# Ledger of designs, part 3: VH-VL binders against Cytochrome c-554 (cycF)

Target 1, 133 residues: Cytochrome c-554 (cycF), of Cereibacter sphaeroides (q3j2p2)
Amino acid sequence: QDARQIERMIEGRHGLMTLMAHELGKLGGMAKEETPYDAEVAGKAASNLSALASVISPELFPKGSAVGEAEDSEALPAIWEKPDDFAQKISGMEEAAAKMQAAAGTDLASLQGAMRDLGAACGSCHETYRQKD

## First folded at step 9 (VH-VL; from n2 with heavy chain S31R)

Design q1
Fold by OpenDDE, look of step 9:
Structure q1 (fold): chain C 133 residues (1-133), chain A 124 residues (1-124), chain B 107 residues (1-107)
Amino acid sequence: as target 1 above (133 residues)
Amino acid sequence: QVQLVESGGGVVQPGRSLRLSCTASGFTFSRYTVHWVRQAPGKGLEWVAAIWYDGSKKYYAESVKGRFTISRDNSKNILFLQMDSLRLEDTAVYYCATGDYIWGSYRSYYFDYWGQGTLVTFSS
Amino acid sequence: DIQMTQSPSSVSASVGDRVTITCRASQGISSYLNWYQQKPGKAPKLLIYAASNLETGVPSRFSGSGSGSDFTLTISSLQPEDFATYYCQQYYSFPLTFGGGTKVEHK
């Protein structure tokens, strides 16, 4: 891919993560009891999150888009060194998001329970494949 | 990997004091609420105490309130249980456990990690 | 304090059997309920959290259900390694409390 295509993918995946964070923020606020639990809002947020999670793909991470290779990239070279592991973590995220979608509208406790797997899925990927601040 | 290792148990006389320790590793100890849970021989599980991630809050079972003190040293990744005025009914294996691996600072107390336990017994 | 009542206290079963254990809370606890398995001389092991979530690594033959005050742990097909004592635990409020336990033993 050319430089412009790479930049587009970087922007795309950053945007995706931003949108995911937005939905997660709603769920997280309720989970932390910072905002009152609302089953409808939780359900919608979880649905959005699940949809967004499904967009995560190795296609968003083209070769040449690693830290040091492209500007504004936070993607570590390990992504391309361990493609199978990377793919597995993507699948894990999708599963965790699906679980949240099933649980978020039930009750606060269920939402909180599903948040555990969700957080673990996010962390497991970012810890290995995202540049630390 | 997450590890919790209890120590300090032993044989003690009624009315005496004992201090238990739990050394944690494999996770960011300072981010999570940690607990003590005990089990008398042949009996069920009993929650004993909890301490907030930063030590700002402490909770106790009524059976130990006023006698036991939970504390922690986050710089050393150690949880403590100071047991004073010990009674025969305090005989038990004492476990330390995490409140939660991911969200231990909130109301999500799944005890997903336990130590091997340390036994406290009494001499006649 | 919230009292957790498990039933039965013991159950005799055979490999392949469906085993059901119930836990009742003295008040509503939403889904703030965990299930543990404990074998002799070992620390408890988390099976189910938040009433129905299967802990990582736990076989799918284990399942949890319920909300409010009545909860159920089900083993769809009992395996030899499943003979143990099981506990429910609420974390709705402090003090945290456990059920009395249910011993699953050989018939």
Scores: ipSAE 0.500, ipTM 0.831, lowest interface PAE 0.9, mean pLDDT 93
Fold by OpenDDE, look of step 12:
Structure q1 (fold): chain C 133 residues (1-133), chain A 124 residues (1-124), chain B 107 residues (1-107)
Amino acid sequence: as target 1 above (133 residues)
Amino acid sequence: QVQLVESGGGVVQPGRSLRLSCTASGFTFSRYTVHWVRQAPGKGLEWVAAIWYDGSKKYYAESVKGRFTISRDNSKNILFLQMDSLRLEDTAVYYCATGDYIWGSYRSYYFDYWGQGTLVTFSS
Amino acid sequence: DIQMTQSPSSVSASVGDRVTITCRASQGISSYLNWYQQKPGKAPKLLIYAASNLETGVPSRFSGSGSGSDFTLTISSLQPEDFATYYCQQYYSFPLTFGGGTKVEHK
């Protein structure tokens, strides 16, 4: 891919993560009991999150888009060194998001319970494949 | 693959001390609350202690409060249980188990990963 | 402390049977209850979290219900691998507490 295509993918995945964070913020606020639990809002947020998670793909991480290779990239070279593991992390995220979707609109306890796997999935991928501050 | 491996169990005399360890691998240990749960032979499960992901909070069962100390070394992915003033009723298999992810005040204390356990028993 | 009372302490059943285990909390715990399965010589395995949510990988014949103080674990059709001891556990408040367990045995 050319430089412009790489830039578009970087922008794309950044936007995707931003949108995921937005939905997660709603769920997290309720899980932390900072905002009152609302089953409808939780269900919708979880649905959105699951949909967004399904968009995560190796296609968003083209070769040449690693940190140091492209501007505004936090993607570590390990992504391309361990493609199978990276794919597994993506699958894990999708599964965790699906679990949240099933749980969020049930009750607060269920939402909180599903947050474990969701957080773990986010953390697992970022710890391995995102540049640390 | 998440793995928890307990060690340090053995035969002790009443009043003595023992230190249990739990070595974690396959996940970001420092982001999880972890617990000790014990089970006396032929008996049920008993929660013993919990420690926050960063060690900032600790909780104990009344039966062990003042005698047991839970701690962790996140740099080495190890959970500890210092057991002092041991009593016969402390006889049990001791399990370490993962708790909640690093979400602060989330109330999600279910244990989805367990070690194989380490046995603490007393000489007669 | 919150006491968890399981009933029955043991149950004899056959493959294909419907098995119901009850757990009662000494006070309201909302849905903050988990169910575990334990086989001899093994660590417990999480089955249900938050009263009614099936843990990933657990067969659908397992289900949990209830809220407040009364909870139920149901095995719709008992399989050979389901003979084990089952525990409920509340996490409404510390100290965390388990039920006394229910052993499901061969009839």
Scores: ipSAE 0.367, ipTM 0.801, lowest interface PAE 1.5, mean pLDDT 92
Fold by ESMFold2, look of step 10:
Structure q1 (fold): chain C 133 residues (1-133), chain A 124 residues (1-124), chain B 107 residues (1-107)
Amino acid sequence: as target 1 above (133 residues)
Amino acid sequence: QVQLVESGGGVVQPGRSLRLSCTASGFTFSRYTVHWVRQAPGKGLEWVAAIWYDGSKKYYAESVKGRFTISRDNSKNILFLQMDSLRLEDTAVYYCATGDYIWGSYRSYYFDYWGQGTLVTFSS
Amino acid sequence: DIQMTQSPSSVSASVGDRVTITCRASQGISSYLNWYQQKPGKAPKLLIYAASNLETGVPSRFSGSGSGSDFTLTISSLQPEDFATYYCQQYYSFPLTFGGGTKVEHK
């Protein structure tokens, strides 16, 4: 609730998103065939991504932490205006990450198939809830 | 919002030529590999040709190789199929088709966007 | 060229039946296989991609399985709107190829 707690939550969710981007980068590179497919690396990246997605929660987005309310925030006010929709999009991210976890270590085709849904889930949330550049 | 519209089909004589067009809208055409797929009346689907997103690579079914030429104009969002030395067995509805380009994978060839098709037939 | 063989070529079925359609590739294709549904006078509709992934908006009664050379599309409980022709398609290598189709029709 206080300014220090809000700053810590913003730092926490930024770190969470950075780690998710790191794991997603490994999967994306293989899906685009920019790096060789490696089932063990893909499986581990998907497992890490699923774990990271599972910690996204409302407590990371306290009131007062939107763009224009707090330093370094990119979170749009729509998060607090549409809490049910935001929760559904987070749930969709968790589902897509679980699907990737089941598919990534099987073969490249399976990874590529699951990446389509994961990319859509990422884009759906960012389109509505993250400040555009 | 994604739309693919084929045109240029019609009635033609064997041995002649025909040029099909497919106009695309509602997506970034230059990021997508695009395909021609045909279906003879009462028959199954047959993949005909593909052209890479930038036009650098072209692929053909054996049944049309040497007779058909696929091409694209990314500035106008148009896919073409030049059909030369037409045969009676080329009678079909011709569809253009593409798939969602997520992540740039060359092997993401699932056709979730299709046109309504254009019919090519022959007169005796 | 990779030949895709579908079985059966047709199925007579009733609403509520479980319907199973198989597709065999002439060589290993990993999981690079799609399933499509086509109704008369319409363009095909993607159902399943990468062997087992359900396309958005497709009912959960549809499922796909298999890898390598042998693949299966299952409709767990046939509905009236499921009477159609179904095609498999490999995308492991060019030329892309479709199976011959399986027509699911009302008894």
Scores: ipSAE 0.040, ipTM 0.685, lowest interface PAE 7.3, mean pLDDT 85
Fold by ESMFold2, look of step 12:
Structure q1 (fold): chain C 133 residues (1-133), chain A 124 residues (1-124), chain B 107 residues (1-107)
Amino acid sequence: as target 1 above (133 residues)
Amino acid sequence: QVQLVESGGGVVQPGRSLRLSCTASGFTFSRYTVHWVRQAPGKGLEWVAAIWYDGSKKYYAESVKGRFTISRDNSKNILFLQMDSLRLEDTAVYYCATGDYIWGSYRSYYFDYWGQGTLVTFSS
Amino acid sequence: DIQMTQSPSSVSASVGDRVTITCRASQGISSYLNWYQQKPGKAPKLLIYAASNLETGVPSRFSGSGSGSDFTLTISSLQPEDFATYYCQQYYSFPLTFGGGTKVEHK
């Protein structure tokens, strides 16, 4: 409830999303063949991404932290209007990250295959619950 | 809802030409590589041709190279197959098909969206 | 181009049977291999992509394995709706090619 606590949670979830984007960037670079495939780098990135996805929780989205309620927030009010759907989207991201974790270290074809589900899961949540650029 | 609808099939004489169309809806057509796949009655699947999302690259099966031309109109969400010098061996149901574009890789060709097909056949 | 050889061409099986279908590429294709199911009068349906990844909504009794040149599709316990024709397809390089198909039919 405290304004300082809300600001810290917004800062924390921005950091979480930035780290997820960092790991996704490594996987994406290999999938696009912009960087050479490296099974160890891919496996580590997928493991990190799975761990980061697992800590996304409602605690990071306290009431009062939506766009227009707090500075630097990009979180849409729909998060608090549709809590069951938001939870399903989080579960979907965790499932897609687990598929990537199983595939990324195997070979490039497997990494590319898992990227299609991971990209869809990320886009599905952001389309509904994050303010567009 | 994603839909692909083929049209332009029919009964034709050997040596003649035919133009197939595939109309796409429910997705951003201009971001997908699209394909023609055919199946002769009672036979297996045969990939025919592909065209990249922006039309910059085209690929053909050897059996149709030089006779068929694939093209697309991204402003109208339409895929085309111009079939010239038709032969009896071209008798088939022709499907348009596409798969999810994965981030930046055009190598991953999964056909999880298919039309219902259009039949090309011949009269003797 | 890359030739895909499926075997057997036909399988006679009963509900509950374990069914295996093989696909061999004429050269190494890494894991760039898909499996499709097709029922008469219908367009094919993607089952497995990248050799071993199950497509969304496909029952877990289907699985794929292999890399390089030799690949297998397995149905662990055949169900009545699984009587169909199955195709492998390589996407390692153009031209894309399908195997000749394997018809799974009721004994």
Scores: ipSAE 0.041, ipTM 0.688, lowest interface PAE 7.7, mean pLDDT 86

## First folded at step 10 (VH-VL; from w8 with heavy chain S31R R98T, light chain N53H)

Design r2
Fold by OpenDDE, look of step 10:
Structure r2 (fold): chain C 133 residues (1-133), chain A 124 residues (1-124), chain B 107 residues (1-107)
Amino acid sequence: as target 1 above (133 residues)
Amino acid sequence: QVQLVESGGGVVQPGRSLRLSCTASGFTFSRYTVHWVRQAPGKGLEWVAAIWYDGSKKYYAESVKGRFTISRDNSKNILFLQMDSLRLEDTAVYYCATGDYIWGSYRSYYFDYWGQGTLVTFSS
Amino acid sequence: DIQMTQSPSSVSASVGDRVTITCRASQGISSYLAWYQQKPGKAPKLLIYAASHLETGVPSRFSGSGSGSDFTLTISSLQPEDFATYYCQQYYSFPLTFGGGTKVEHK
């Protein structure tokens, strides 16, 4: 892909993560009991998160979009060195998001339980494939 | 492929000390609260101790407070249980188990992964 | 401390039977309740968390219900591999506590 295409994918995945963080913020606030639990809000946030998670794909991570190769990239070269593992972690994220969608609107305990896998999925991918600050 | 492997169990005399270890693999150990749970022969399950992902918090069952110390080495992916002043009632299979993710504020203190356990027994 | 009273201590059943196990907490614990299955010589296996949510990979014949202080684990149609001991566990507050267990055995 050319430089412009790579830039678009970087912008795309950054936007995606920003939107996911927005929904996660709602869920996290309730899970930490910083904001009162609201089943409807939680359910909707979880649904949005699941939809967004489903958009994550290797297509958003074209070759040439690694840190040091493209501007504003935090993607580590390991992504392209271990494509199967990367794909597996994407699947794990989608599964965790689906679990949250099933749980968030039930009650606070359910939401909190689903946060375990969700957090693990986010952390697992970022720890391995995102540049550390 | 989460795996927890306990070791260090054996036969000990009352009043003596024993140190159990649990080696973790297949996941980011340093991001999880981990626990010890024990089971006396033919009896039920008893929670023993918990330690936060970064070791910042520790919790103990009343039955072991002042005698047992839970600790961890995240650089080596190992959980420890130092057992001092051992008593006959401490006879049990000791399991290590995973708990909550670093987001420990979610009150999700159930155990999704377990080791095979290590047996602690006593001799006269 | 929160005491968990589990009943019955044992139940004899046949393949295909509906099995119900109850767990009562000494105080309200909302939905902070987990269920485990344990087979002889093996470590416990998580079945249900938050009173009603199946852990990944657990068959749908298992279900959990209840909130507050009374909880139920149900096996809709008992299978040969389901003969085991089951435990409830509260995680509303420390110290974490388990029920006494229920052994599901062959009739």
Scores: ipSAE 0.811, ipTM 0.919, lowest interface PAE 0.5, mean pLDDT 94
Fold by ESMFold2, look of step 13:
Structure r2 (fold): chain C 133 residues (1-133), chain A 124 residues (1-124), chain B 107 residues (1-107)
Amino acid sequence: as target 1 above (133 residues)
Amino acid sequence: QVQLVESGGGVVQPGRSLRLSCTASGFTFSRYTVHWVRQAPGKGLEWVAAIWYDGSKKYYAESVKGRFTISRDNSKNILFLQMDSLRLEDTAVYYCATGDYIWGSYRSYYFDYWGQGTLVTFSS
Amino acid sequence: DIQMTQSPSSVSASVGDRVTITCRASQGISSYLAWYQQKPGKAPKLLIYAASHLETGVPSRFSGSGSGSDFTLTISSLQPEDFATYYCQQYYSFPLTFGGGTKVEHK
């Protein structure tokens, strides 16, 4: 794929992850009881997170966009070495986001319970497929 | 430095209205839910009203519902309280209040920041 | 509405005393409880949020405990600057509500 398309995909996936972190922060703040639980806010944040997770797709990770291949990439080569596992991790993130969507607007305890699975899904993917700081 | 400054308090006679203002500085006002809290002389604190960061939702204590209107102008960083149909029990110092920005949250429900208050006195 | 019942209404204490103030919610509010200190002629000052977390800059002699419907503010060793009125506030749901206050006075 041409260099411009690779740059657009890297920028796009960075923006996607930033927006997901933003919504996750709202849910996390409530889960840690740093902000009051608000069923409508939690429900909307979880809905947004689910929508953002559903946009994660292989086309955001074209060949040539790994660390060391493209400017500003943090994506590890394992993505292209283990495509089935990467797809499974993406599906796991979508599933965890959907469970959060179902739980977040119910009550604080449900939100807190779903938060553990969501954090694990995000961490699991990053451990294998994202360059460490 | 976060600052909240109330103004517009005074003596209000029966049949008249009063409009309080709170001017905010030192933070991104349009990211915060802001509140009015009042305290009658020698009495405790009473929450009065709240308005969401974008003005889309408003909440009122039962004691003022239908009589007071909270509003905001985010372009000027001003919170307002329109006080109609005042009663003796509305005599109080009125504070505007908000909390710190919490990462990923644009709402606050406990108050790190308070103004110094403006006194409203109902003259019977 | 969630009613907050604060007790006692006043405490007579000496410097160095341990002071405890209680706050009861009319229903469960998890840990959505804040404590404020107010001195005459001043706006309230936040001490504790989330029932037990000290706000930045608040002396460690202040502590909060409780969850559900029963909460306690403790001053482990009263200092001269701690003579003030203390309020609890729930932020579990609107309308937000305060306790009636506890005045801590010098004996």
Scores: ipSAE 0.000, ipTM 0.549, lowest interface PAE 15.2, mean pLDDT 84

## First folded at step 12 (VH-VL; from q1 with heavy chain S105T, light chain N53H E55Q)

Design v3
Fold by ESMFold2, look of step 13:
Structure v3 (fold): chain C 133 residues (1-133), chain A 124 residues (1-124), chain B 107 residues (1-107)
Amino acid sequence: as target 1 above (133 residues)
Amino acid sequence: QVQLVESGGGVVQPGRSLRLSCTASGFTFSRYTVHWVRQAPGKGLEWVAAIWYDGSKKYYAESVKGRFTISRDNSKNILFLQMDSLRLEDTAVYYCATGDYIWGTYRSYYFDYWGQGTLVTFSS
Amino acid sequence: DIQMTQSPSSVSASVGDRVTITCRASQGISSYLNWYQQKPGKAPKLLIYAASHLQTGVPSRFSGSGSGSDFTLTISSLQPEDFATYYCQQYYSFPLTFGGGTKVEHK
């Protein structure tokens, strides 16, 4: 049962991260001008991203769910070694997503500006807490 | 540490050309569109030229078009400005600058990284 | 070419004053506008990008506003280190263009 619960939590956070990457990809494509800017699409993507970021919590990372401990995990042990820093990084990602939500539907310039902040927040967390490819 | 260092400035005499260099370190130079910006003594900033991260597109201010050539060598992390047919109004401190290090479009150009500048003086 | 007109060209101010600098574009440029600070003998420093986004490490007393063709840089309470020249710059289209500058100087 305990192993079963860890598997479900890993599956859940993988789904969460996949959906966040999907929304971020739409915003990134517009920011790079690889796809046309569309204020309605950008606003919806940013709203979805903000909602997804708000559900990231330490509860999604139970002990026993690190890389090497559980199947399909990419979470580094540092999450459990530095819980206050991990929580701060999550808060930073939520703040950056909220700024994107405020900016994305305004115009392309504002979306591009917010992508700088969001990219920094995502990179800051992944450098310490996610297994590198 | 991100660094941009200009070199090649000096006094330019009639009939001579000048080539400026900007050496980059501390970042992936080949991902960035880079620019030359100049400032005449006691005057404001003037954008001069830009070159796309891969060298595929080049842009020039009207005041230098046909006289200056921007180029880059991504294998050596060097930006160049070849300055031909110099005029008195080309006297300025020349900066290299970039800020498109996250996104490869010119529309995200805010100059977050600047060199120290190199002085070019036209002596007629 | 998009012309950028800054006003005023200079401001005499005291520490603690609220300073407002305006920049007008000759056509609409959305929010593609940056603000820079420059001190004598130094390269410019980015303060604000995308009209209103504060660059990392810039004090919160600096703020930017506007879109379209009219933009404002505000220093809410001038500090001694803020005496400098300020430039706006559009990046809507090439050629990139700067405003003429606004020198903020001690009374």
Scores: ipSAE 0.057, ipTM 0.703, lowest interface PAE 6.7, mean pLDDT 86
Fold by OpenDDE, look of step 12:
Structure v3 (fold): chain C 133 residues (1-133), chain A 124 residues (1-124), chain B 107 residues (1-107)
Amino acid sequence: as target 1 above (133 residues)
Amino acid sequence: QVQLVESGGGVVQPGRSLRLSCTASGFTFSRYTVHWVRQAPGKGLEWVAAIWYDGSKKYYAESVKGRFTISRDNSKNILFLQMDSLRLEDTAVYYCATGDYIWGTYRSYYFDYWGQGTLVTFSS
Amino acid sequence: DIQMTQSPSSVSASVGDRVTITCRASQGISSYLNWYQQKPGKAPKLLIYAASHLQTGVPSRFSGSGSGSDFTLTISSLQPEDFATYYCQQYYSFPLTFGGGTKVEHK
């Protein structure tokens, strides 16, 4: 891919993560009991999050888009060195998001329970494949 | 690939001390609250202690409070249980188990990963 | 402390049977209740979290229900591998506490 295509993918995945964080923020606020639990809001947020998670794919991470290779990239070279593991992390995220979707609109305890795996899935991928600050 | 391996169990005399270890691998240990749960022979499960991901909070069962100390070394991926003033009623298989992720406040205290356990028993 | 009363302590059943185990908390615990399965010589295995949510990899014949103080674990059709001891566990507040267990054994 050319430089412009790579830039678009970086922009795309950044936007995707931003939107995921937005939905996660709603769920997290309720899980922390900082905002009152609302089953409808939780259900919708979880649904959005699950949909967004399904968009994550290796296509968003083209070769040449690693940190040091392209501007504004935090993607570590490990992504392309361990493609199978990277794919597994993506699958794990999708599964965790699906679990949240099944749980968020039930009750607060359910939302909190699903938050564990959701957070772990995010952390697992970022720990290995995102540049640390 | 998550693995928890307990060690340090054995035969002890009442009043003595013993230190259990739990070595974690296959996951980011430092991000998880971890627990000790024990089970006396032929009996049910009993929660013993918990320690926050960063060690900032510790919780104990009343039966072990003042005698047991839970701690962790995140740099080595090890959980510890220092058991002092041991009693016959402390006889059990001791399991380490994963608890909540770094979110702690979400009250997600279910144990999805367990070690094989280490036996603590007393000489007659 | 919150006491968890589990019943029955044991149940004899056959393959294909519907098995129901109950757990009662000494006070309201919302849905902060887990179910575990344990086989002899093995560590417990998480089946259900937050009263009704099936853990990943657990067969759909397992289900949990209830809220407040009364909870139920149901095995819709008992399989050979399901003969084991089952425990409920509350995590509404510390100290965390388990039920006394229910042994599901061969009739």
Scores: ipSAE 0.797, ipTM 0.918, lowest interface PAE 0.5, mean pLDDT 94

